# Ledger of designs, part 8: VHH binders against F-box associated domain-containing protein sdz-33 (sdz-33)

Target 1, 300 residues: F-box associated domain-containing protein sdz-33 (sdz-33), of Caenorhabditis elegans (q9u232)
Amino acid sequence: MATVPFPILCLPDFVLQKSLKLMGVVEHLCLSILSKNIKQLIATLKGYPKCFSFKFVPFTSLTVVGERFKHFSFRFDIDESSQNANLRSYTDEGTYITLTVPGFTVKHWIEHVAYVLCRNNSIKLVLWEPNIDEVYEIVKDMRTVEVVIVSSEIQSCHLLKLFPSLRYLGVYKAPISAQILTYNLLHLEVKTKVTLNDILISNCSNFSISGNDVSDKELNFFMRSWIKGSNPRLTKFYIRNSLRVRDPYLETVLFQNIDYIETHKKIYWRTFEISRPDGTKADVMWDPLYNSYFNMTVQH

## First folded at step 22 (VHH)

Design aa1 (from z6 with T60V)
Fold by ESMFold2 at other seeds, last read:
Structure aa1 (fold): chain B 300 residues (1-300), chain A 119 residues (1-119)
Amino acid sequence: as target 1 above (300 residues)
Amino acid sequence: QVQLVESGGGLVQPGGSLRLSCAASGFTFSSSIMTWVRQAPGKGPEWIAVISSGGSTMRVDSTKGRFTISRDNAKNTLYLQMTSLKPEDTALYYCAKGIPWFRDYMDYRGPGTQVTVSS
């Protein structure tokens, strides 16, 4: 060579970082096991998802879900004798791949993925398995902040003991217990049967209910109870009902014996303001045609 | 200067096995990431397996686990163990220094060894 080659180690990492920003989550995970330098660079990227979802099905899987990424699933291929695990997924180009790191178990993979892709140690769990103790042993060194229970068999009071940092809970098929209802959750999402009494005893800040049909009479009772001081932590309350044409005589039942101010009247929804005696106000939005939803937001 | 020399190719019957070797010199092999790539006639290159300096691997599933990448750092040699070979595996196989998906990893490749699977 007539001239000294440009030293690659003197280049800023920004060229490599620009290339990495054009790649997907799966490619980042692949690269992170191949190069310690690239692992560190990927861990510092600002465009990564802010939260993780771990799915536990008849065999374990890992899903990366974030506001900047589509849903990406990884399946574990576990050697039962050694407990070593390979990770399998599709690249952005559609190639199905297998990743192997000597000595990695499922727990090692979860720790690695969290380090590379999660900027904190908080996680979301989606539980399909009946035995949460085994799931807990895998994730106990992380802060579990969100759990979605798909299984009908998981006992809710044991869950709260295992995950004291829990802020978000979804319950889709298991019966909802009074211990969950009265727990100080930031967000509770329920797709299983709940009663008006279950709603009234709840202590979460954001309560979302679907798969239930709540009558105008029941909503009226709830609002009157709230005006009198029920649900003191409630900030947002949302119900998704079945679509049905309203009985015109039942339309007036919703606000019977409630002092309110109608704030907006739109073809698709109407909004109202109700107040507690201490001056606390809430905005109520509901479906005037089909009663398909009810939304209440407490003002600050 | 990076030098890579592949060997071990040849004509083999369907269902047969081959072990490809890649002899490396001119760089620190034990600290380098190495890749096996194949190119069938009239097709673009396809990376098939990657191995890190620490032994972590990434492989494509299109080979259905029939190909195993390994390395011997004492001998400065990269290997590809191929089993249950099929006619669609017919290609020029070569090793490369570096990671797929980055521009330029193909600049550090050997001339390749031909694998032909035919009855």
Scores: ipSAE 0.581, ipTM 0.874, lowest interface PAE 1.4, mean pLDDT 78
Fold by ESMFold2 at other seeds, look of step 23:
Structure aa1 (fold): chain B 300 residues (1-300), chain A 119 residues (1-119)
Amino acid sequence: as target 1 above (300 residues)
Amino acid sequence: QVQLVESGGGLVQPGGSLRLSCAASGFTFSSSIMTWVRQAPGKGPEWIAVISSGGSTMRVDSTKGRFTISRDNAKNTLYLQMTSLKPEDTALYYCAKGIPWFRDYMDYRGPGTQVTVSS
């Protein structure tokens, strides 16, 4: 290195930009806090991230989702009295680092990461027992498109008012409300208790349920209701039940008073077709041995 | 001409503390990014902390948060506060002008100050 005839301290922006293109997301974030000029150059080089997610438990991490679903995670180290925050992560080279910017809060970090790394300013939230108004103040300048709630309580009408662009909602512990069920979500995932009536009033396009025991009689009633026109926006319905030994007459109960065509029969799943009077068809698939799942997909 | 002179090293017992200083001259210190680097006997150099002109920092956590980089732009001085020192921290510590990942940051460094941690 003593062969360098004089320092190259003032690299041309073009040369620096080429060097930056060879670096990863974490290195870009690191460099963006060290130099204002490098920050601006990196912001012009944004990859094509689909979204970044923010895990809000209690302000513990930020994840950037890059191209081809590469995930880059940053853990917050927060001073609760001042709300100042550091970030910690591994570089692409495997070095664990801590980043500090004087006076930065979690909100400052989210805005900075969005500015430097993200193309479309959309955010996904994972909420573990937070104050929803505090979360909103942090992310209100972002477009919130997905929320997963692990909290034991939510105020559902407040949530929907705060995040009008919401398309994806997961509810894992809190009781689910009619306002959430009837909202026109692209995807609703529940791991909390739901009733047959909750399913019938739902207005989401994709409905995923786990951690519930929905009986074969209840599924029969749901399918008969669907044939008569219920859940008109539903395109995918998925239930994951506990593993159990079934009554040998299961298909008789499940399809009682339903016209159906069995389309495929395999050891761990069977597929059936049911139809509405208007010609709309749905594929029904379930595990007949253990009743471990039920899946209905509306055909086109 | 860039000049960097480290001081504040010495012999300390395990669990002790030291504050290293790096006096800078021959360049605009207040606008420069500065790095602390250490080199243990028989090992290659290891950068341990970086500080921007505005006080933003990046540090490796192999030091377990025991080392803090800071700067005083009015005094043209870079600091490294070390606490809870361990024998593994025994090394030559020197300051450098520049950012890790850009190779030329090692072109401008001081002669270093020795830190020895032993019973």
Scores: ipSAE 0.603, ipTM 0.885, lowest interface PAE 1.4, mean pLDDT 80
Fold by ESMFold2, last read:
Structure aa1 (fold): chain B 300 residues (1-300), chain A 119 residues (1-119)
Amino acid sequence: as target 1 above (300 residues)
Amino acid sequence: QVQLVESGGGLVQPGGSLRLSCAASGFTFSSSIMTWVRQAPGKGPEWIAVISSGGSTMRVDSTKGRFTISRDNAKNTLYLQMTSLKPEDTALYYCAKGIPWFRDYMDYRGPGTQVTVSS
């Protein structure tokens, strides 16, 4: 007397889709290399949110971010002689696994992961080395929207030419260049030394600076320059300073020769409003006790 | 009727090698996903490697790359090449039809072949 098992690979599409919705991102990737039919079902699965962030650290890892900001990381294991690449990761159940597809290189994995797990072909890069030509060849069919430079050197003109869709740029160790500062970015994050002049010539919409101690006099000059029309594309400006206890009356240095309205006053943060002659307003948030940050947001 | 028959187990010294085989019949082997599973004494089953019809594989890192799954579709045979064997690899090894995260791979397995690693 035979029992007829009902294997999941032979199930009606509704039941198979319901099972797939109960599985995690890593399991989806695993199943996608084992069955072409399941790969297509996962890629088109309705009611399962696709990952909205896809990050590549060349020859090291891929990371995707899904619903509720869950991170899923995949580490490369590359055969130097053939350039074939395996991926390694942890399943939802905590098992560390290795995935192998015959003939897959790093480029094949990037395209596969984007197709199966991600909303679109946008990619973010973290660059530890200054030579970007090899990386470009791997990602040229993707839309590179974010680059973070961890290297102490940068090929500014070459980088900007290769990645015309670039919206976010981080520069962590390399000296900042005028080409980068004047480029029309949505976001520029700098953890290396910048001068007041560098800030004033910048053309990005959001500018984040850390690792610099910008004085109240320099911030005053920046605000007075902004009121006169500097940084016309700037919508958000953020500086993180070293912690220190401030003098009484430091407000008078910061806002000297500036017309402002104080909109909020608390022990750990205060907010102000400043205006351009054309009526454009900005909110300034400042840490009066420790000078740990300065934040300016242009009102729209 | 699905039939899976394992062979190639035995007693081996630490550091030794074995090649396990799984002869398959009663289904279209060349289109099937196949899995090796082991069960150590007093423990539950642990899947160790999976291979698709096209040769894509998934394996657990607990074997540290010492085990290689392969298949010969012309011979309807699944293989597990084991190297650098350790006493903790002592287990009953069996092949199964299907994917380890689905209940039905447990319903289609062979009787297994014993691998014992000791001095």
Scores: ipSAE 0.673, ipTM 0.898, lowest interface PAE 1.0, mean pLDDT 84
Fold by ESMFold2 at other seeds, look of step 22:
Structure aa1 (fold): chain B 300 residues (1-300), chain A 119 residues (1-119)
Amino acid sequence: as target 1 above (300 residues)
Amino acid sequence: QVQLVESGGGLVQPGGSLRLSCAASGFTFSSSIMTWVRQAPGKGPEWIAVISSGGSTMRVDSTKGRFTISRDNAKNTLYLQMTSLKPEDTALYYCAKGIPWFRDYMDYRGPGTQVTVSS
């Protein structure tokens, strides 16, 4: 019988901790369900695992974002009758594995992963078409800081009451409500139809719009309104339009009745500065040839 | 003395099933982490499933969910239920005490039981 190499025998805690720091996120999760001693060591390891965030796609997957923004994906395998769930992932070696803990549901896995792999209890949700109340029951003990609504309509007042820590909201297909627009979000990303009025009433700090072709006249009205004091919390405003050839007289349309200073002029982008009467300034950048984007950043 | 003895191997047709057993003695089985390992002819050893004392498991999906590890602590016995067997599953199967990534947890193994899958 050939000698087969095996892991080191019993190790002192400091040597075991060094070994654990050389292992990946998936291996830590594996060890945490196999040994309570190792689970406790991993959960208390200072400066590790450096989990920046974790993202939950209800009943489908959980993703951990670790050091250097590496993504570690875990897919749920759920028994519909018992609601017991297995978790599947790739090890650092590229081996696909299945983890089973007797009696674990999706909620148990989320709590376990958060405890073992993350420093905080913040979670991001990506919602395709789940019942939001069912999702809330799974994640209610976490702090939900980001929600992306991909394909379903969710009542805005209900969403905001369920997740008071919400800072980031993406709305891709569902209509967007005034309650969402006026909410003090750090980031609002919209891929559904919005009107100029929707933009003007918004109270988010960073507003990203795509899938809407906002005209130069509408952007002119927005900037003039901003100069007069609209959107007081706005820090970044970004629009990605469909690619189209821009009117060669763009400066006369976009900046009509606006005092500005051109700060940079290149063939592929131009930048401008506009100001409020109180001295607050904003940088405006756009694509002069194809009107593919508009970017406004308020200066501090 | 720690002793692990595998049984239940044999010749099986493709698509067939086998249940491997590992009888344990000489240590406290109910508190131990146990592993099934296989070694195909001319290949290195490959761990395929691990089970904790509490019944939590980790298994490689290269077997595509066809193999299930279990234990009966009252009988001091470890099991591997194998289904939908393929010729590629032909190997020596043995049980081991411990976790394959740490030698401290995997310090003894049995002699193994041969599984041969042929038409």
Scores: ipSAE 0.620, ipTM 0.877, lowest interface PAE 1.2, mean pLDDT 82

Design aa1 (from z6 with T60V)
Fold by ESMFold2 at other seeds, last read:
Structure aa1 (fold): chain B 300 residues (1-300), chain A 119 residues (1-119)
Amino acid sequence: as target 1 above (300 residues)
Amino acid sequence: QVQLVESGGGLVQPGGSLRLSCAASGFTFSSSIMTWVRQAPGKGPEWIAVISSGGSTMRVDSTKGRFTISRDNAKNTLYLQMTSLKPEDTALYYCAKGIPWFRDYMDYRGPGTQVTVSS
């Protein structure tokens, strides 16, 4: 084997590093494609906060989130015949630019952006397209931690096999399966139809439901089930309902056969405490005026 | 001594095409980052496109993809292919050695070639 390695023991130019620290994320990406030496300096730049969030919308865009939650978006321009891809974005000065690297595909851009701009290879996916397997081939060397399914055609259970590091899942249009509901997710966000039984079998820690109108009777049954030990991993449960005028008798339905302590009372929100027999407590907050939300947070 | 000489400008009707050339000497062209810049009458200079030694590029969208930067390292020549030309593209076009953001790349530039798009 004959190789001559030239490792970087120290960055060669403190003045150049100082200049790079004054530049923005988009300018760093631009410079990183112009010189391999500058690419390495940017990737290892000390004292410059790396982006902590990396989002991929397949065949459409990349977004990274940096210090103070600033978003930096890059749009793909893909040549369908060669599969070569360009990136487009705005510089800090507001100039819209196109970046081209010979031979770069979408996969090459994912890897390059993650290496240069991000702390790690964790990635979020927003899936509009039905073919998850093609997306997997592009991102398989990344750690997929969050997926949002927007398409009604994506098979949710196949997703879990492809992305074992998944902790956050959003399901907006696709039918939700029992496999998804019982999976050990940190966060499950649902905008598609769910039943009370779906809620009761869920195993996620944080469950958010929108686009459903869950009745006070259903919420009552859920709370009584929780008091008896259902949903043992649940720490946060949030429902956003359609805005409507509340029936004045709904408080009696919501807390029927539930021992509770009212802890806060205001026009726009009220808070109650409920308990399991083992002493575990939860704070319940709901909208007494419009039934626009229900929020339960387990203490400890 | 860095020398850059542009050619290929002239008078062109709207919708026409031109290929600008920049002949380089006095430095190692094949390892250098090169830039095309234009300056319209009464306006400040505007960089248009940058190309690395390896062929990676960045370009401004103000040209809406009508301009393509390229290089021929064997001939020490930088090119700008211009298509679908419009009257607002009328400017002095010149090449420069370097990246617009880091240094005064205007210190290493040519005299330019005039492009006039009229009628």
Scores: ipSAE 0.639, ipTM 0.886, lowest interface PAE 1.2, mean pLDDT 82
Fold by ESMFold2 at other seeds, last read:
Formats: C-alpha cells, structure tokens, sequence
Structure aa1 (fold): chain B 300 residues (1-300), chain A 119 residues (1-119)
C-alpha cells in the first residue's frame, strides 16, 4: 500500500514554523491570506526578524524593509466603485501576482501587512496631495512617525495635530512654516527655501537642508549663535550646497570670531572643533575640494 | 479518496470565453485551498490561480486579469472563468488541492480538461 505525503497545511505547527523561517516576506504575505493558522504562525514567528520599516504611499503602494535593508514593495489596485483593493507584488522567483481578500480596502491591507510582517504599528507616509484628511482616516489607528511631503502645499498646523507621534519630517517642495520649524522633531529634511532666521528658530535634533545656498557669513552667524546657546536640541546640522568654486577665504570667513581647533585633515574632508562656554563641543566637517557641504555634529 | 474531475474545456475562437468546472469529492472541499494549473504542449505545469476556503485569491499576472477563480462550497465545485482567450492559452487545465509552492498539489489533482484556442 503506497504512502501519501502529508500536505504542508496538515503538518504540526513546529514543522510549519521551520518551513516558514526559510521563506521570504512576499511568500509570508501570500500564505497569510490563504490560511488563518499560517497567518497566526507568521505573525508570532520566533527567530525570524520582522520588517522594521513600513512605508505607505497613499493609493499607490506599501513598502516594507527587512533585514539587511531588503525592500519589498506592494502596489494597490483599487476598484473606485467599491473601494475594494487588491495588492500586487513580485514573488522571490520573479512571478508578478495579485492578492485579493474579499472586502479588503486599503485600510484593511495596511493593518494586515503591519500585523503579519512588521514589528509594530508604526508607519511612514509619502504625501503627494495637500489634503491629508482621507489619508488620516486610513492610517489613524497606526502610529505615524515619519512623513515626507512631496506636494507643493501643506497644511502645517493640521498635519502636526493629526500626527502627534511624528519624529521625522521631510519637506521637498512646499514652503517651510514656523509651525514645522519649531516643532520638536528628531529629524527635519528640507529641500525648499530656508532662511538664516528659519535655521535659528528650529527646534529639531537633526536638520538637513539641500537645494539652498546658505552663505558662509550666514553659517558663521549661525555658529556664533550656537556658541551663545541657540538651537538647544540640535545635535546634527547638515547643508548640501550647490557645487561652487573653491573659496580661498572660506576658512577665514566661516570661522571669523570663533575659537576653533582643526582636529583632522584628510584629502577628502577636514574637521574642526568649536565649543560653548559650558564645555559643550561640536565637530564641523568641510569638503576641502568642492565646498559642497557644511556639517556640524554636537559631541556628547 | 480524493477525486477531482474537470469539465468545460473545448475548442474556442480567439477572443472567446469558457467556464471550467472542477467537481470535488472524497475530502472536505469547503475547508481546502484549491488551485488551477495549466500545462501547454511541451511545457511544464504553470499554476495560474489559488483560492482559499474563505474566498481569498492569489493569481499570476500573466493572464492579465482575464481569468477569475471562484468556488461554490455548497456544490463542492471549483470554477475558472476565462475571457478574451488567446492561442497562447491553449493547454490542459486541471484543478488541484493545495498550494502551488509545495509540490503536494501535484499528488492531489484531476486528469484535466483541454482548452484549445484557434481559428
């Protein structure tokens, strides 16, 4: 009498767990919609690192990032009449597939993907539209920790009220506002116009600016203000400037009326140390070949 | 004694439609995951759609949404609705019990129904 192999879905949970540990993120998502038992095993799987980053581009895609920064992207296919949504992705072997769960909307998919694939309910948003109310209704049960604004307009006060857990904010096209600048962010990235006064009023810990040409005199003023106690939360300040002709007086202008120590001199970068009167020190890093950036990092 | 019997195949013109059926017996159909697979002449088997007991589905995009898997648990029957058929869809179509990533579905399949798309 011939023996018949047991199907994988009839196997004991411990055997299924071993098999699941050998599978990828996309396969886990596929299996999680086919079997409730497998869904629970995946969600609670020990010794398998959960994805640590969950990014939502409204009405377009979800992306999760796993170990070694592997990216797994899922595109929405939304039925406008019913608001039901399908999810599309590539398997590890490169087959493009469509996943359908009866009655699932975009919100259901966000909650499902977060539950089975991610460590927690934290989410990152990329916003192409200035009106955020529909997006908020989709993600309000998630903890929104990062937002990137790609639209040319933002409702700054409204955004900050809707997302009180926000720690990372990028503003790529919209004019920056005082409400955003003074908000207690871990990281603020701005690719639009920023003035010296905007820098001085900012309350973020890490401030990255690109697409602006802040003058050496303005940077000197900023550093002298920092020495006197401005920007008390600032730990890292970075400016990417336009490529410019090497200024033979850059060091003299930049450090005028500032006591400093050159701490490292390398072919591709130089570092300097400046100090507050209370002994707090910051490293300033400079590109000696192209003057293409200014970096200040507070020591601790 | 798992038994799966496909029907509804035949000769059809390009652009036509067919509905394939798979009658199931010898197991609890309503709690089983079911798969449609096709095998073109001289080619290996290709799974095309999977359906859970609750109606969740996974399908390959190579069919461009032209094929819809469904089930009727009261009739113990699996369906594949095929539209806008092309000559490239010519194959033996069979249903299977199980998930395509685990080769167990090759042990629990029917004999298949031939679909031929030609002028």
Amino acid sequence: as target 1 above (300 residues)
Amino acid sequence: QVQLVESGGGLVQPGGSLRLSCAASGFTFSSSIMTWVRQAPGKGPEWIAVISSGGSTMRVDSTKGRFTISRDNAKNTLYLQMTSLKPEDTALYYCAKGIPWFRDYMDYRGPGTQVTVSS
Scores: ipSAE 0.615, ipTM 0.878, lowest interface PAE 1.3, mean pLDDT 83
Fold by ESMFold2, look of step 22:
Structure aa1 (fold): chain B 300 residues (1-300), chain A 119 residues (1-119)
Amino acid sequence: as target 1 above (300 residues)
Amino acid sequence: QVQLVESGGGLVQPGGSLRLSCAASGFTFSSSIMTWVRQAPGKGPEWIAVISSGGSTMRVDSTKGRFTISRDNAKNTLYLQMTSLKPEDTALYYCAKGIPWFRDYMDYRGPGTQVTVSS
């Protein structure tokens, strides 16, 4: 026969690709374990999630983050003796299913999901009461960029040695060590108790604190220390205190012995500018009445 | 010619077990994806379990782990081991070549074997 146009010869794959583009993330994962050809086609598709998170204990699960706030959650069913793992989840159509691949452990599933659904090897960890060395063995071939420590203390030097790419750290229930506070993180989020001294020794760029009560006198000391050069990497500092009604006339305590320019005055918040001797400026937002918060952003 | 022949159905009391078999011929069974489908009276077809050529499986939770799909590539035979059977499992059970969600790929099925669960 003379010629068959190249598009016609590729039509079976093109038709299959069109069908796959109409399906969701969960269906893609299901199909990827059934056919090596479909696995490869799905892995070449564009527009899929950038990353996923992995939770340890009280159960082990994997979440793939999709578009428009859609999350796809998979729970592992792990055989302790063999370490083989099945995945369970709902399809987009609402059917609850179980996926089994002979010999797959949790590590094999993480590698498979990353290959099929994600553009990069970045992973976020949510840790409750982990054996951190066992967690490391599962994820060591991934780039761990975020860790959230929910309810246990992990030895800080060990954590930081195991995950050298770490940029974001959240500590929600456990005490925070000085080693973590002084580490050069892009983001540090804390929901556990911190002292003024903890704040002063911190070396992160973005520091977010909630669930604490920090007084105006303590904030005054922090700002005076910042003016003298403390927290040299800080670009954003946010505190949300426990809500209480505050006296709006206490601004003299907050800015005592500080040269400032008030830039806006409103009933729900006030904004100010403070400066270091080298000319570096910071914007300060202070909530005198409601939803007690303090926000300082270094100007560039 | 693709041929699929199911066997092993019958009348079983609740709590009983059955092993369905599907004898395959006329195609390369060892490289094919195989599916068990059931159709209860008055309902549309429902896929139950899928097995790849390499032994990976996908199964619906409605069977709650009571059904196990397997294959013997040397014998060109697909199996469905059913345990702890319930009256709602009463249906005509078919084996099929292909993947659910691709109707064009589910072109071949057997005549089915009846499973009836009653006292």
Scores: ipSAE 0.624, ipTM 0.888, lowest interface PAE 1.2, mean pLDDT 80
Fold by ESMFold2, look of step 23:
Structure aa1 (fold): chain B 300 residues (1-300), chain A 119 residues (1-119)
Amino acid sequence: as target 1 above (300 residues)
Amino acid sequence: QVQLVESGGGLVQPGGSLRLSCAASGFTFSSSIMTWVRQAPGKGPEWIAVISSGGSTMRVDSTKGRFTISRDNAKNTLYLQMTSLKPEDTALYYCAKGIPWFRDYMDYRGPGTQVTVSS
C-alpha cells in the first residue's frame, strides 16, 4: 500500500480529505470500519468519484462497481451460530484480508457499503438458491433495480411486487411465467425455453433470448405480428440460436409475406428494414451463414 | 508520552497457544486504533491485525483465523490470542498505535515480545 505523507488520523479535515482521495475503494471500506470520523468523511467527500452501483449474491458476495467499470469483490464469511458476517477481499497490493464489525449481519454490510461507497441505494441481485423471503428482508430498504434468477428452483410471480423498482430481469433456468412476460420491464433476458406465444405477449422494451432455437417460421410470424402492431413497447429484440448448417431457403421463409429493404449484405451478417403501416421502422440483423442470431431494433 | 509494553511471549511447541498483552499509557487508549505487527528474523515488519476503538477488526489471511485481536479499554490493554502455532510464526511481536498502511504508525510501537515456536 502507498504511504501517506502525514498521519491520517491526526490530520485536519482538508489534509485528511486529500489523503483519502489517493486511496482505492477497498482501502476506503477498511478505513470506514476503523474510524467513525473517516467513515463520515468518505461518505461526504466532495470531488471524489464514488462507486455507482453494486451487486449482491445472497450469502456469497458483494461486488462494488467503480470508475471505468472496475469491480471490487467482497466475499461474505458467515458464522452460522451467531449469524455475524465478515467481509473478505484483496487489497490493491494483493493482501487477502478479513473485515469484522461486532454484530454486523449481511444486511448491516449492505447498508454500510451503500452509505459510504455508493452514489445511490440501487442494487442488483443474483439469486442462486436463497429463500426469497430472507433475501427480501435483507434488501428491502434498497432500490432493487436488477434481478437475475439463476436457479431452476426459484420462480416467484410475486417477485415483481416485492421489488417495485425492478427494471432488469434475467431468468436463466426456471420456467418463465406470463406475469413476468407481460410486465413492463426495460430489459428481460431469458435463457430458458420460450414459445412463440411467450414472445408475442411480452411487454418489455429490450428482450434477449438465448438457449432457444426459434425457427425461421416462428420469426416470420413474429415479424408479421410486429408489423401489425404487436409488442408495442419493444425497442430491441435479440435471439441467439444454436449454430446449425445453412438452409438455402431460409431467407425466403424468414421474410415470407413481408415488405422489406435489404440495407446491407455481408457473408457473416445482413441487415433489412421493415415497417409498420404507421411508418415505424425496425432494423433486422441476421446471420445467414449459421442462422445463429436474429436482432431487431425498432427506430423510435 | 506514548508508552506500549508487550508481554506474554515465550517458547512453545507447534500446535501450542499463547496470549500476548500490550499495556498502553500516555494517550487515550479507548479512542485509538491499535495494531499487532510481527517481525521474523532477517525480515521486515508484517502487520497482522488491526482493531478500532469500537472493536471492528481487519486481519491478514496469512494467520488463517488462528490469531484473534481484542482489547480491554478499562484496563488500557491490547491482546493477541494465538492458537495452533507453527514454526513460521516465530517472530518478535509488537503492538503499535495507528493504522499499518501509513509509514508513521511505527513511531508509536513497543519494544516487542519474542514468540518462538519449535519442538
Scores: ipSAE 0.617, ipTM 0.880, lowest interface PAE 1.3, mean pLDDT 82

